# Designs tried in a protein design chat: VH-VL binders against p19838r805to892. Part 14

Target 1, 88 residues: p19838r805to892
Amino acid sequence: QGDMKQLAEDVKLQLYKLLEIPDPDKNWATLAQKLGLGILNNAFRLSPAPSKTLMDNYEVSGGTVRELVEALRQMGYTEAIEVIQAAS

## First folded at step 4 (VH-VL)

Design b17 (framework fv_masavibart)
Fold by ESMFold2-Fast, scan of step 4:
Structure b17 (fold): chain C 88 residues (1-88), chain A 124 residues (1-124), chain B 110 residues (1-110)
Amino acid sequence: as target 1 above (88 residues)
Amino acid sequence: QVQLVESGGGVVQPGRSLRLSCAASGFTFSSYGMYWVRQAPGKGLEWVAVISYDGSNKYYADSVKGRFTISRDNSKNTLYLQMNSLRTEDTAVYYCAREKDYYDYSGSDAFDIWGQGTLVTVSS
Amino acid sequence: QSALTQPASVSGSPGQSITISCTGTSSDVGGYNYVSWYQQHPGKAPKLMIYDVTNRPSGVSNRFSGSKSGNTASLTISGLQSEDEADYYCSSYTSSGTLVFGGGTKLTVL
């Protein structure tokens, strides 16, 4: 479903926390690669808040909730998907 | 002119600690991410650590994770590398290097300015 | 050991062109357009020659060019000169958020 702007800020904050864990398969860098933003990963890494910077970039690039959920599904990140879908 | 000058290298026994410093001049230090890169004698380059422009984010190579700590003092234009539990394989020339792009989310992951290097020898 | 594979050495004559390869995987060279090349003369710090696969910093000769195909990045030096004799290193960002270097290539101008 829909535009990234439909996600409540509280849901986004929960997602950011899940993406900042040290698991290489479940972090923001892997998500960025799946969303086609991998070329910006070093910029995200050097930002004060990598997950937020990634998601802000994804949103302004016209990214959708549907594509975000699909990327997380490819990563096997069930907990992140549940946070997004339970709140929708 | 833009310049980086490393110091603090020397000879140290395995298991000991050393702290390296890198003094920056000629640019707005607080606007750039900074790196430590090392090179063992006669060997290639190896990335060691990176620190964001404001010091809030740090990443380490697996070989040094848990032993080395990168830090910076933007008021003194100085980058540091605290090296604990040193091993013989840590013997190298240590370079500090500046991320090419200003903090603007462009991130080239390239180093346009390098220091002269400081030699760390870990031996008994 | 280095994560990216470069030939240990390459040689050419003055005026010729040579190419140095840098081979990784889809999780580094193949997955991102953040490949850099560095030139290092004996006893000196490395100098940035190419960044973002193809871009040259100010002051680097246009005889140096970079490219990438699949999992292999290449540095090409045309019109070889004696001062080009040096070690050359590639580097790439990785999917784990780290940076890796190639093993280095010694260029001899004979």
Scores: ipSAE 0.007, ipTM 0.643, lowest interface PAE 9.8, mean pLDDT 84

Design b18 (framework fv_masavibart)
Fold by ESMFold2-Fast, scan of step 4:
Structure b18 (fold): chain C 88 residues (1-88), chain A 124 residues (1-124), chain B 110 residues (1-110)
Amino acid sequence: as target 1 above (88 residues)
Amino acid sequence: QVQLVESGGGVVQPGRSLRLSCAASGFTFSSYGMYWVRQAPGKGLEWVAVISYDGSNKYYADSVKGRFTISRDNSKNTLYLQMNSLRTEDTAVYYCAREKGYYDYSGSDAFDIWGQGTLVTVSS
Amino acid sequence: QSALTQPASVSGSPGQSITISCTGTSSDVGGWNYVSWYQQHPGKAPKLMIYDVTNRPSGVSNRFSGSKSGNTASLTISGLQSEDEADYYCSSYTSSGTLVFGGGTKLTVL
């Protein structure tokens, strides 16, 4: 769809909450790996807000909503996809 | 040769302070998160503190929070642990340890390089 | 204090396989794929054997393998040898951004 700047702040906050759930297949760490940002994993882990730090890095790097949704689909995270698509 | 060498351990009375140092060599120190881990005599491993590669983020075990301060000097390749208000239960061998990988690589909470440790004995 | 549960001891004979368990909660072992295992011989610093649940560092024998099911991680040592006799510790990342170790397991090779 669009780039990351088109996602409303409330949608981003809901996504962060879903990515902080302690589920090894659905958390921010698995998403970072799927988005090719695993090289920054230690910086995310030691951040006060890992999901926000990950998404800020993804946006600055030119990440797209389409690629984010595809990564979430590979993770089987239907709820996170629905949060993003409901705002489209 | 990649090495971590701890120093500053010794015998100290309860309520006093002690500062531990960990000298790093053979790798780019400023690229790695660093940890302090301790082991009381005959007991298991206990995480103490962590500091991010740039020193901006620090976390402590509840048992030492408010008493211990972790810091680093990247220009000197040295990690520090300032230990205040020492208690008998702080008696342990203190290890410095390097986080596996560094900021250009996927990190984990694994420690691939350990120092040999320095003994801190808190007794009257 | 350790938050992860390991058996105090395990034993085996040369050539056999043994497994050491490490049980936590959904906020540590169950919620994250950041489980490590360390081997410690008397008087020495720990050595990393397994990281990220299943991965072996370069130079660690393939006789050592890691796995996880729910809230329990496991270290399996196959083809047991006398030099495997040591203390073994698990560790895990936690949802609070901290790290916890297991209580340790003494492996005896009979």
Scores: ipSAE 0.303, ipTM 0.819, lowest interface PAE 3.7, mean pLDDT 87

Design b19 (framework fv_masavibart)
Fold by ESMFold2-Fast, scan of step 4:
Structure b19 (fold): chain C 88 residues (1-88), chain A 124 residues (1-124), chain B 110 residues (1-110)
Amino acid sequence: as target 1 above (88 residues)
Amino acid sequence: QVQLVESGGGVVQPGRSLRLSCAASGFTFSDYGMYWVRQAPGKGLEWVAVISYDGSNKYYADSVKGRFTISRDNSKNTLYLQMNSLRTEDTAVYYCAREKGYYDYSGSDAFDIWGQGTLVTVSS
Amino acid sequence: QSALTQPASVSGSPGQSITISCTGTSSDVGGYNYVSWYQQHPGKAPKLMIYDVTNRPSGVSNRFSGSKSGNTASLTISGLQSEDEADYYCSSYTYSGTLVFGGGTKLTVL
């Protein structure tokens, strides 16, 4: 049920920063695979802002906040979940 | 039958230009990111350039940035490398290669299909 | 020189196991699970042996395995055979969205 468009821009920017860290378990590439978007990883990787391109694609494809939070939970990314839930 | 075939290599003087082509067959070319990788005689592998599946994004190694241009024509299943202002240190076998990521969700710059290579010799 | 450090050479006898290391930084090998290994015989194009640190393409022998610890990735070849004699290269995705290769390791089977 949670529409991705409900997330404020500042929340999204904070999420992007968390996903750009050089941690193989917590970066945008791992999230893309968890969200079923791994097939597009090369398009995200070649973007000037991979996390933003990933999230924009996820939103356009009808992705939900619920599934995003579940993917982050599977990654053990408590800080990213807290950012989203504090704003929801 | 998946294959990549390079052409356009040859002997050229410093400061001149060459255009390499890579003809793809046996797969849906427009679904894959494509790479150029080179290898100087007796030396190791060096990444040169990459282009996204739709041609909208390109990245280059610092050694060739501003001199080389990667492009593709998805209607012709062909990858190109335009090489300008060639230097003797550009002498190498140039391989085109396909990114594996499409099939396995990897997106990792892994190259599952390679061409046979085309030799570029830059000498006076 | 190369961005990723590999030993220049390694050797083993038939039936042994050998390991080739590939050391980078937290901005490449350490930061992403995107390490690949290639085998190259003289005069031939490279062949993909391992991708995404541990995965083998179809048709690659299970004698080849990959792993990673911190900033160092490793390729292990068990049951060493004469046809394994080749140059081996690692590669990694980087924080800047580029790709780097290791300097290569010559494997001799003697």
Scores: ipSAE 0.023, ipTM 0.709, lowest interface PAE 6.9, mean pLDDT 85

Design b20 (framework fv_masavibart)
Fold by ESMFold2-Fast, scan of step 4:
Structure b20 (fold): chain C 88 residues (1-88), chain A 124 residues (1-124), chain B 110 residues (1-110)
Amino acid sequence: as target 1 above (88 residues)
Amino acid sequence: QVQLVESGGGVVQPGRSLRLSCAASGFTFSDYGMYWVRQAPGKGLEWVAVISYDGSYKYYADSVKGRFTISRDNSKNTLYLQMNSLRTEDTAVYYCAREKGYYDYEGSYAFDIWGQGTLVTVSS
Amino acid sequence: QSALTQPASVSGSPGQSITISCTGTSSDVGGYNYVSWYQQHPGKAPKLMIYDVTNRPSGVSNRFSGSKSGNTASLTISGLQSEDEADYYCSSYTSSGTWVFGGGTKLTVL
């Protein structure tokens, strides 16, 4: 596990933008729940960059790109999946 | 030139209120999160408060929760700290600081640009 | 009273290398890659030297480097110069959505 560093910075940048939208089905808070980090959602909510904080926490915890894609699939976020898969 | 200039510091009695201002210039203020950090005379740095680029997110150190309020006016490129119920322990130089990177991407939670500070003395 | 532990002082001679440690917990330094380091000369505002554990802002000398192992972050200054004499502070984001600083380290160049 722990292959999040394989994602290029510009891919992460595009992902953060997609997750910062105010849509409850397609935002960082829902992704955090799917990744098992929902208990930290109040801390992420009050952070200046919730999506980056979430992804850094996920990476430090040994998170994988595979599990990230599976979580996005459960959210129905096809656009986010395409950004990750098309770029790498 | 990128600059932050604090003002509003002074000597106040315990229990009183004071409002600090931080004027930003040389960058697009509304793209950045902002912080207040303080330093008591001869002591170390202590984070006080944070506000997101759009003002939607605010958070505070436990020592100031319920007494201090951070706010911003993006049309005036100005950050504020309203300090109520001041205590002698609040005596410090107060710095405003800009977040490294942008909120919607490449945020890093570092304090990349600092003002020169404004001194607040709470005493009789 | 600082949440992160730094040595109160360190010293070195010109041309030598020194390392300043910053120890926290898994809820701050160990849990996030948001460790930054600041240099403060007497009477001046702090200056960002390192962000996100290892990154240098433009204009910061490559003599300054950062690293992290477990719950301890480190700032290393190589080729010490008299102008490096200052107080150095580490900072980290926390799992509570807050920021904490180390107690500061006074570097003396002898």
Scores: ipSAE 0.006, ipTM 0.620, lowest interface PAE 12.3, mean pLDDT 84

Design b21 (framework fv_masavibart)
Fold by ESMFold2-Fast, scan of step 4:
Structure b21 (fold): chain C 88 residues (1-88), chain A 124 residues (1-124), chain B 110 residues (1-110)
Amino acid sequence: as target 1 above (88 residues)
Amino acid sequence: QVQLVESGGGVVQPGRSLRLSCAASGFTFSDYGMYWVRQAPGKGLEWVAYISYDGSNKYYADSVKGRFTISRDNSKNTLYLQMNSLRTEDTAVYYCAREKGYYDYSGSSAFDIWGQGTLVTVSS
Amino acid sequence: QSALTQPASVSGSPGQSITISCTGTSSDVGGYNYVSWYQQHPGKAPKLMIYDVTNRPSGVSNRFSGSKSGNTASLTISGLQSEDEADYYCSSYTSSGTLVFGGGTKLTVL
């Protein structure tokens, strides 16, 4: 399962920027919790690029684009979903 | 063209404070994480501090924690390093550097653009 | 002392290949694929040569290559040229969320 590898690098970069905002409902930490990776949030927080570290971990664990979009939908993050869907 | 220019270095006595600035031009400053890296005369490179693109995340080397503060003003395209309680071992050329960038980002700790450096001498 | 171990010096002749090692632990070099290499000529700022272990920025000669095995990352320079004479530094992300550099290696081209 390597659905995340289908996302182009430019799409991932746009997503990372959107997830690095201070809004607690729309940041990488909340996404990590929705993706089942919340226990690693301290490691992500200490990374120079938390969103990239999160997404790299998600991809390595076999994460899918479908589950990512569903997590973003649960967060109400329409802009992030649009970035992914425009490129699909 | 992309450019980083440091300023604020000089000679200062131990225990004093100094503020360094780094003026960015030629790119969208607010899209990039930024670093301070130092190099003592004739010695190797040492990472000092990191700040995320929006200023919300900051990380420091253990040697400077509690003494140095990194900050940025995205409206002025400027990065700062506030250096308090300076020690003779803080004597170094201080470089500001841009994180391998937002636009073609593929690393999490690479520095793709460096300033010319500014010398800080803490004399005893 | 430096967190990452590099040899203090390495030397080679024009046209030869040399390799510079960068040894850490499973909490830095061995644990993550976030190793970078920098070239520094006297009186100049460092220049990024390799990032994310193996990746080369645009404009960097393909004579420079990076690799990693376990806790050791390596920079290899093939077809050695006089302009390659410089100090080389490795760096890595750590499990503590910090960045560390190696002590640097002086490459002499004779």
Scores: ipSAE 0.006, ipTM 0.595, lowest interface PAE 12.6, mean pLDDT 82

Design c01 (framework fv_masavibart)
Fold by ESMFold2-Fast, scan of step 4:
Structure c01 (fold): chain C 88 residues (1-88), chain A 120 residues (1-120), chain B 110 residues (1-110)
Amino acid sequence: as target 1 above (88 residues)
Amino acid sequence: QVQLVESGGGVVQPGRSLRLSCAASGFTFSSYAMYWVRQAPGKGLEWVAVISYDGSNKYYADSVKGRFTISRDNSKNTLYLQMNSLRTEDTAVYYCARDLYESWGAFDIWGQGTLVTVSS
Amino acid sequence: QSALTQPASVSGSPGQSITISCTGTSSDVGGYNYVSWYQQHPGKAPKLMIYDVSNRPSGVSNRFSGSKSGNTASLTISGLQSEDEADYYCSSYTSSSTWVFGGGTKLTVL
């Protein structure tokens, strides 16, 4: 499961880059929807780094690494899951 | 009062270019994604393009991709649509619209529209 | 050709309820919760009535509600009033990072 605070900064940075692609099935906005934060998508888009702002908000709301991986699996984003798991 | 005002429409021949402007007032323009939406005579609404708050991300409808360019000048509170290689099927009223702060892809505030007629 | 399918027209009596459907595919309405509804009176710009399937913007009457089941989103207007006569359009985000509209539905209050 694990606390989002335990995820290394370089792993987070790699994840943010993967979520910035234009593919709607694999971007930060779709992840936000899956994590229950879709209502804040315009606020995330206002920031210079939407993926980082999303993940910071998710962490503050008590989000876990386990639920993040489950959301990414629902999105079919194998590459993003591998980035997180390679750090274990 | 929050307001969007379009300008630059007119009659133009096929193959030529037009540039539309949308002047924003009453809100912090640089904090919002912006859209262009068009409506052909007797037809429904068609999304044309979107630009992020800082201009770094842009998406286009397939029908205009490669011909139209969306841009913005946050220092002037103005949104633009550069329309190149115009076709008769581009004839429409063009609206600019502001993205809703609380959602992704909801068109919150709309301008009055500007008519573009592409004809010989 | 509209990407999303709406009935061309719908009618109801004052005080009654009507529902307008908006049918897409798993690549738009069925795949995402970014469905919006717009009201357009003749000669006017559209007005946002519903966003994210079922949410109302500030100032929109609670007589307007939205829902979604599978590939079909619905706008329901209760307590019909003459001022509700307008064209109604649905819109959805798509798997191509684009937005599409329905063909529009003319509502008549008889």
Scores: ipSAE 0.007, ipTM 0.625, lowest interface PAE 10.5, mean pLDDT 85

Design c02 (framework fv_masavibart)
Fold by ESMFold2-Fast, scan of step 4:
Structure c02 (fold): chain C 88 residues (1-88), chain A 120 residues (1-120), chain B 110 residues (1-110)
Amino acid sequence: as target 1 above (88 residues)
Amino acid sequence: QVQLVESGGGVVQPGRSLRLSCAASGFTFSSYAMYWVRQAPGKGLEWVAVISYDGSNKYYADSVKGRFTISRDNSKNTLYLQMNSLRTEDTAVYYCARDLYESWGYFDIWGQGTLVTVSS
Amino acid sequence: QSALTQPASVSGSPGQSITISCTGTSSDVGGYNYVSWYQQHPGKAPKLMIYDVSNRPSGVSNRFSGSKSGNTASLTISGLQSEDEADYYCSSYTSSSTLVFGGGTKLTVL
């Protein structure tokens, strides 16, 4: 199993909603860049759920909650961090 | 039964236009990215264009960019390829293909293909 | 000529195993796990055999397997059957969010 599997499904759904906003500094595309997956941004845009597709790919690639929180911190996305930390 | 059926191919002179159609059935068309892939006679496969599930994002191979336009009508379950300024090197069988859900560039369902011959 | 390099042909006898290679760069095959393989019989549309390097779609025989080492992906067909005679194409997603194909390999079953 991966570290990301520890996040409850409702926490993930809340995160997806926060990442679907048009703000270029606080959306899934910017998060993908911070997680080293920006090269797949066009693929994520082809999907009906870009945030979910991004997070599923991140988890399968061995991504961790620690690195996710750090990426969100670099984005200044305090609300997204709070959603994740509330489920710690 | 999931299927894709292409139409609109034929013989056309260089510099002219053709529009290809691909009719989808047996699945929720509006949930999938759709591709056009071509194959010149006796040659290999070449990606042509892709369109997102809702039509908001489109990407093209460099060889067709500026000449071809991909579009879709989700209410009619139909994919289109408008081919302008055709060249002899565009001669190929054109396939429409469905992207595997939540994957990218994996074509799990293909049409039978429609032949486009650009000849002077 | 093709972005991904495949041998033009490969041959085997019924019951044997054969392997088809697909070589790219760190910007496609070597950099990501987004490799697929297609089987094409004469006059027919291609069929997806492998995706994500090694995953089989439902309905594809377990005689077909995929793997990757460095910049080279491989398709292995075990227990070779006459119906496996076809052209095989690899494909990979690239760092520029585009797709590229190999030149194709013609498999002949003796």
Scores: ipSAE 0.041, ipTM 0.716, lowest interface PAE 5.8, mean pLDDT 86

Design c03 (framework fv_masavibart)
Fold by ESMFold2-Fast, scan of step 4:
Structure c03 (fold): chain C 88 residues (1-88), chain A 120 residues (1-120), chain B 110 residues (1-110)
Amino acid sequence: as target 1 above (88 residues)
Amino acid sequence: QVQLVESGGGVVQPGRSLRLSCAASGFTFSSYAMYWVRQAPGKGLEWVAVISYDGSNKYYADSVKGRFTISRDNSKNTLYLQMNSLRTEDTAVYYCARDLYESWGAFDIWGQGTLVTVSS
Amino acid sequence: QSALTQPASVSGSPGQSITISCTGTSSDVGGYNYVSWYQQHPGKAPKLMIYDVSNRPSGVSNRFSGSKSGNTASLTISGLQSEDEADYYCSSYTSSYTWVFGGGTKLTVL
């Protein structure tokens, strides 16, 4: 169990919505690549909620909030970082 | 009609290279992650490598990392395994397998396998 | 990576139920619900029997069921038939973004 479980559900929901935009540099697929989970993108794409499925897998894999923020920073996704930091 | 057919196996000397192919038919190849799994004669199954549906992510077993390269050509519905610096312990039947569409890390369709023998 | 631990063999008579265990760690079987089971007859490729701990693919008999408790997953075959005689392998996703197989169990139908 890691830092990811400390994120409130409403913060996670806001993050999911931001990751499901059509921008190729700011979506769940790009985040999955940055988090080292791109191998599972076919499973995520077929999920009714790809961002939630990605984040659930990331959490179970021992992912941390620090690494998530770093990945979002590399994507230039300032709004997503602000959602996480405002609620931390 | 869903099929995977491996080819390219054979007898090679240690230190040499060999390239395996896996021809896919009967499904939308570009929608699936693909695997290579091997089985030494009389032994159990060992996962070798995986490649994402678009080819952007690849992972390898520690035993083959740095020597083997997995790749795919979605326009030809073909999966590849480039095997370099072969060792006698790489002797095995090599299977290609498809990731289950609705889940993670389950091998739902397998080829018949191709035998690779590494001997002097 | 260490292989998952399975008994080398198990046996049963037609009509009986048998169970095969698959023991790992909190970084594979205990940490994820991505455990699958495969049946392999001599000279044949493996066949997926169970995925995600307890789900059956289309076409797999409901005599096959899967479960998990802690670090141990189990495959149960009820109403054992002669055609069930085969090697059975478990597999799990790992925290290292890799996959590991069990050592395999030979099922003999007496």
Scores: ipSAE 0.008, ipTM 0.654, lowest interface PAE 10.0, mean pLDDT 85

Design c04 (framework fv_masavibart)
Fold by ESMFold2-Fast, scan of step 4:
Structure c04 (fold): chain C 88 residues (1-88), chain A 120 residues (1-120), chain B 110 residues (1-110)
Amino acid sequence: as target 1 above (88 residues)
Amino acid sequence: QVQLVESGGGVVQPGRSLRLSCAASGFTFSSYAMYWVRQAPGKGLEWVAVISYDGSNKYYADSVKGRFTISRDNSKNTLYLQMNSLRTEDTAVYYCARDLYESWGAFDIWGQGTLVTVSS
Amino acid sequence: QSALTQPASVSGSPGQSITISCTGTSSDVGGYNYVSWYQQHPGKAPKLMIYKVSNRPSGVSNRFSGSKSGNTASLTISGLQSEDEADYYCSSYTSSSTWVFGGGTKLTVL
């Protein structure tokens, strides 16, 4: 629902950590596909911090918190949603 | 040849500390999540800890959380397990294992194991 | 108790087929397609036999196959051979971001 730039940096850092867990259903690559950025997954994979690179690209592209939360719901990632919603 | 070689095991008294190392060779270590798995003598396998490819994410079994710390040095192709406040029930062969690329939970390469005995 | 339930033992004769079950809950085996199976010979490190429910790593015989129905995953070994005699463990990712193993099944080939 909000601009991604309104999300506090600490919240973003917590989200990045959750997206780099060793779980293919709950990682940054699946989130990228849900956000329409799957074509860039190889570039994100080569980054030293794929989740941060993904989120930076999503933010620069005008991505919204509403669409991010919806993608996380589709992934069943309740913990990630709670991190975001507790801060908003 | 792809290999993982553990070292640092031995006999230690309860309450003391021990650090295990796992030397990786034959693959791009920095591209893989790494695991520690243990097996008490005559018993089954128990997952201990995992670390992401870049070291930013770590998860632990409840039995070791707060006592053990997993870490890695990608410049040295080495995985570590710092074991503090050791208990007799920590006695086991400790294996390091590699996650099959992007499989999250398939341990495709295992070391030979190093025995840790916690006793008087 | 182990988090995933396996029979303690199974047995078969050469040439037969056997199946080992691995039962969990909707928070592990039933909730994710991240079930793996490992073979362990006495005194040796485990070997990955199946990953992501039904996939075989390179070098693993096609006599080994994996499947899942609901909360139960299964490992099937066809054309049973003497070298298949070993302990077999299943494992699964869990909704708590942990990994659990089954208690192990001793396969005897007589």
Scores: ipSAE 0.007, ipTM 0.608, lowest interface PAE 12.6, mean pLDDT 84

Design c05 (framework fv_masavibart)
Fold by ESMFold2-Fast, scan of step 4:
Structure c05 (fold): chain C 88 residues (1-88), chain A 124 residues (1-124), chain B 110 residues (1-110)
Amino acid sequence: as target 1 above (88 residues)
Amino acid sequence: QVQLVESGGGVVQPGRSLRLSCAASGFTFSSYGMYWVRQAPGKGLEWVAVISYDGSNKYYADSVKGRFTISRDNSKNTLYLQMNSLRTEDTAVYYCAREKGYWELSGDDAFDIWGQGTLVTVSS
Amino acid sequence: QSALTQPASVSGSPGQSITISCTGTSSDVGGYNYVSWYQQHPGKAPKLMIYDVTNRPSGVSNRFSGSKSGNTASLTISGLQSEDEADYYCSSYTSSYTLVFGGGTKLTVL
C-alpha cells in the first residue's frame, strides 16, 4: 500500500496504543529499529508520546504503509497489522 | 575533544540548597539529551534526572522528585541541577552525562560521555 | 536504590571468559532493548562498554559483548585481562521514562 497520509487518524491512534506496551518484540522502540530510525530512539523515549513521534518522523521521511506492515510482520505483531489492513 | 566538567559541589547543611553546573565542550550540546547520576561513597550508581535536547521534557528519580530541578542553557553549553531541601542521604559524587545521540544530526561522536564528577557532602 | 539485580562479585583467570547477569522485570530489561553496561575503575568516572543490549562504542574491545533473554541481560568478557578488573553496572530504560541501574558487580582477575 501507499504513503502514510492515507491512514486515518483513528487507525493511527489504535496503532500508537498497541506500540506503547513494554514488550521488546511489540513496542515502538523495536519498530523504530526495524524502520531504520533506531538512532533517534532516545528522542522518541523522551517524548510524551513516543509512538506518535516515531510515526510522525517515519511519515516525514517518506515512509510507506507497505514497509510499516512488513516491519510489523517481522515483529510478529498480528494485532497491529490487522488494525492497519482492516482500515484499507 | 568531547568533555563534560562538573562544578558547584561542596559541604552544605541539611535543608539547604546547592546548584551544580556541567560545562560541555567538543560536541553539539543542543543535539543531545543530558542526565545526572550520583554515587554515594562506596555505593553504586543511582540515576537522578534527565532532560531532552531542547529542554522540553524532564524526568526525575522518585527520591529527588519535587526537590531537584534539572535545566539547561544551550546558548552556554551548560547543564544545571538545582538541589533544594538537601538530606544527608543526598551525599554523593554527582556526574553529568551525555546520552547517546543522533550522530546524523550532530556530526560529532554520538557516544555516552561522563564527566569526572563533583562531590556534594550534606552534613556539618 | 537499584532495581536491577547483579551478582555482587565474579572472578576469572587471564584468558578465560566470564559473564555478568542483570535481571529486571518486563517494565525495564524485559520490555525494552535499551540495556547499557558501564565499567568503573576505582576513583574514575564510569565508561560506557555496551549500549542497546549488544552495541559497542568505538574504542571498546570486541572482547566485550552483550545479550538479553527475557528479563535478564548479560555482559560477557572473553580473553579476560588484568585491566578488566573493575566494577560493572548495567542500566535500563523503564516504562516510566526513567533509568534504573543495577547494584554493580566487582570483577576480580585472579
Scores: ipSAE 0.026, ipTM 0.693, lowest interface PAE 6.3, mean pLDDT 84

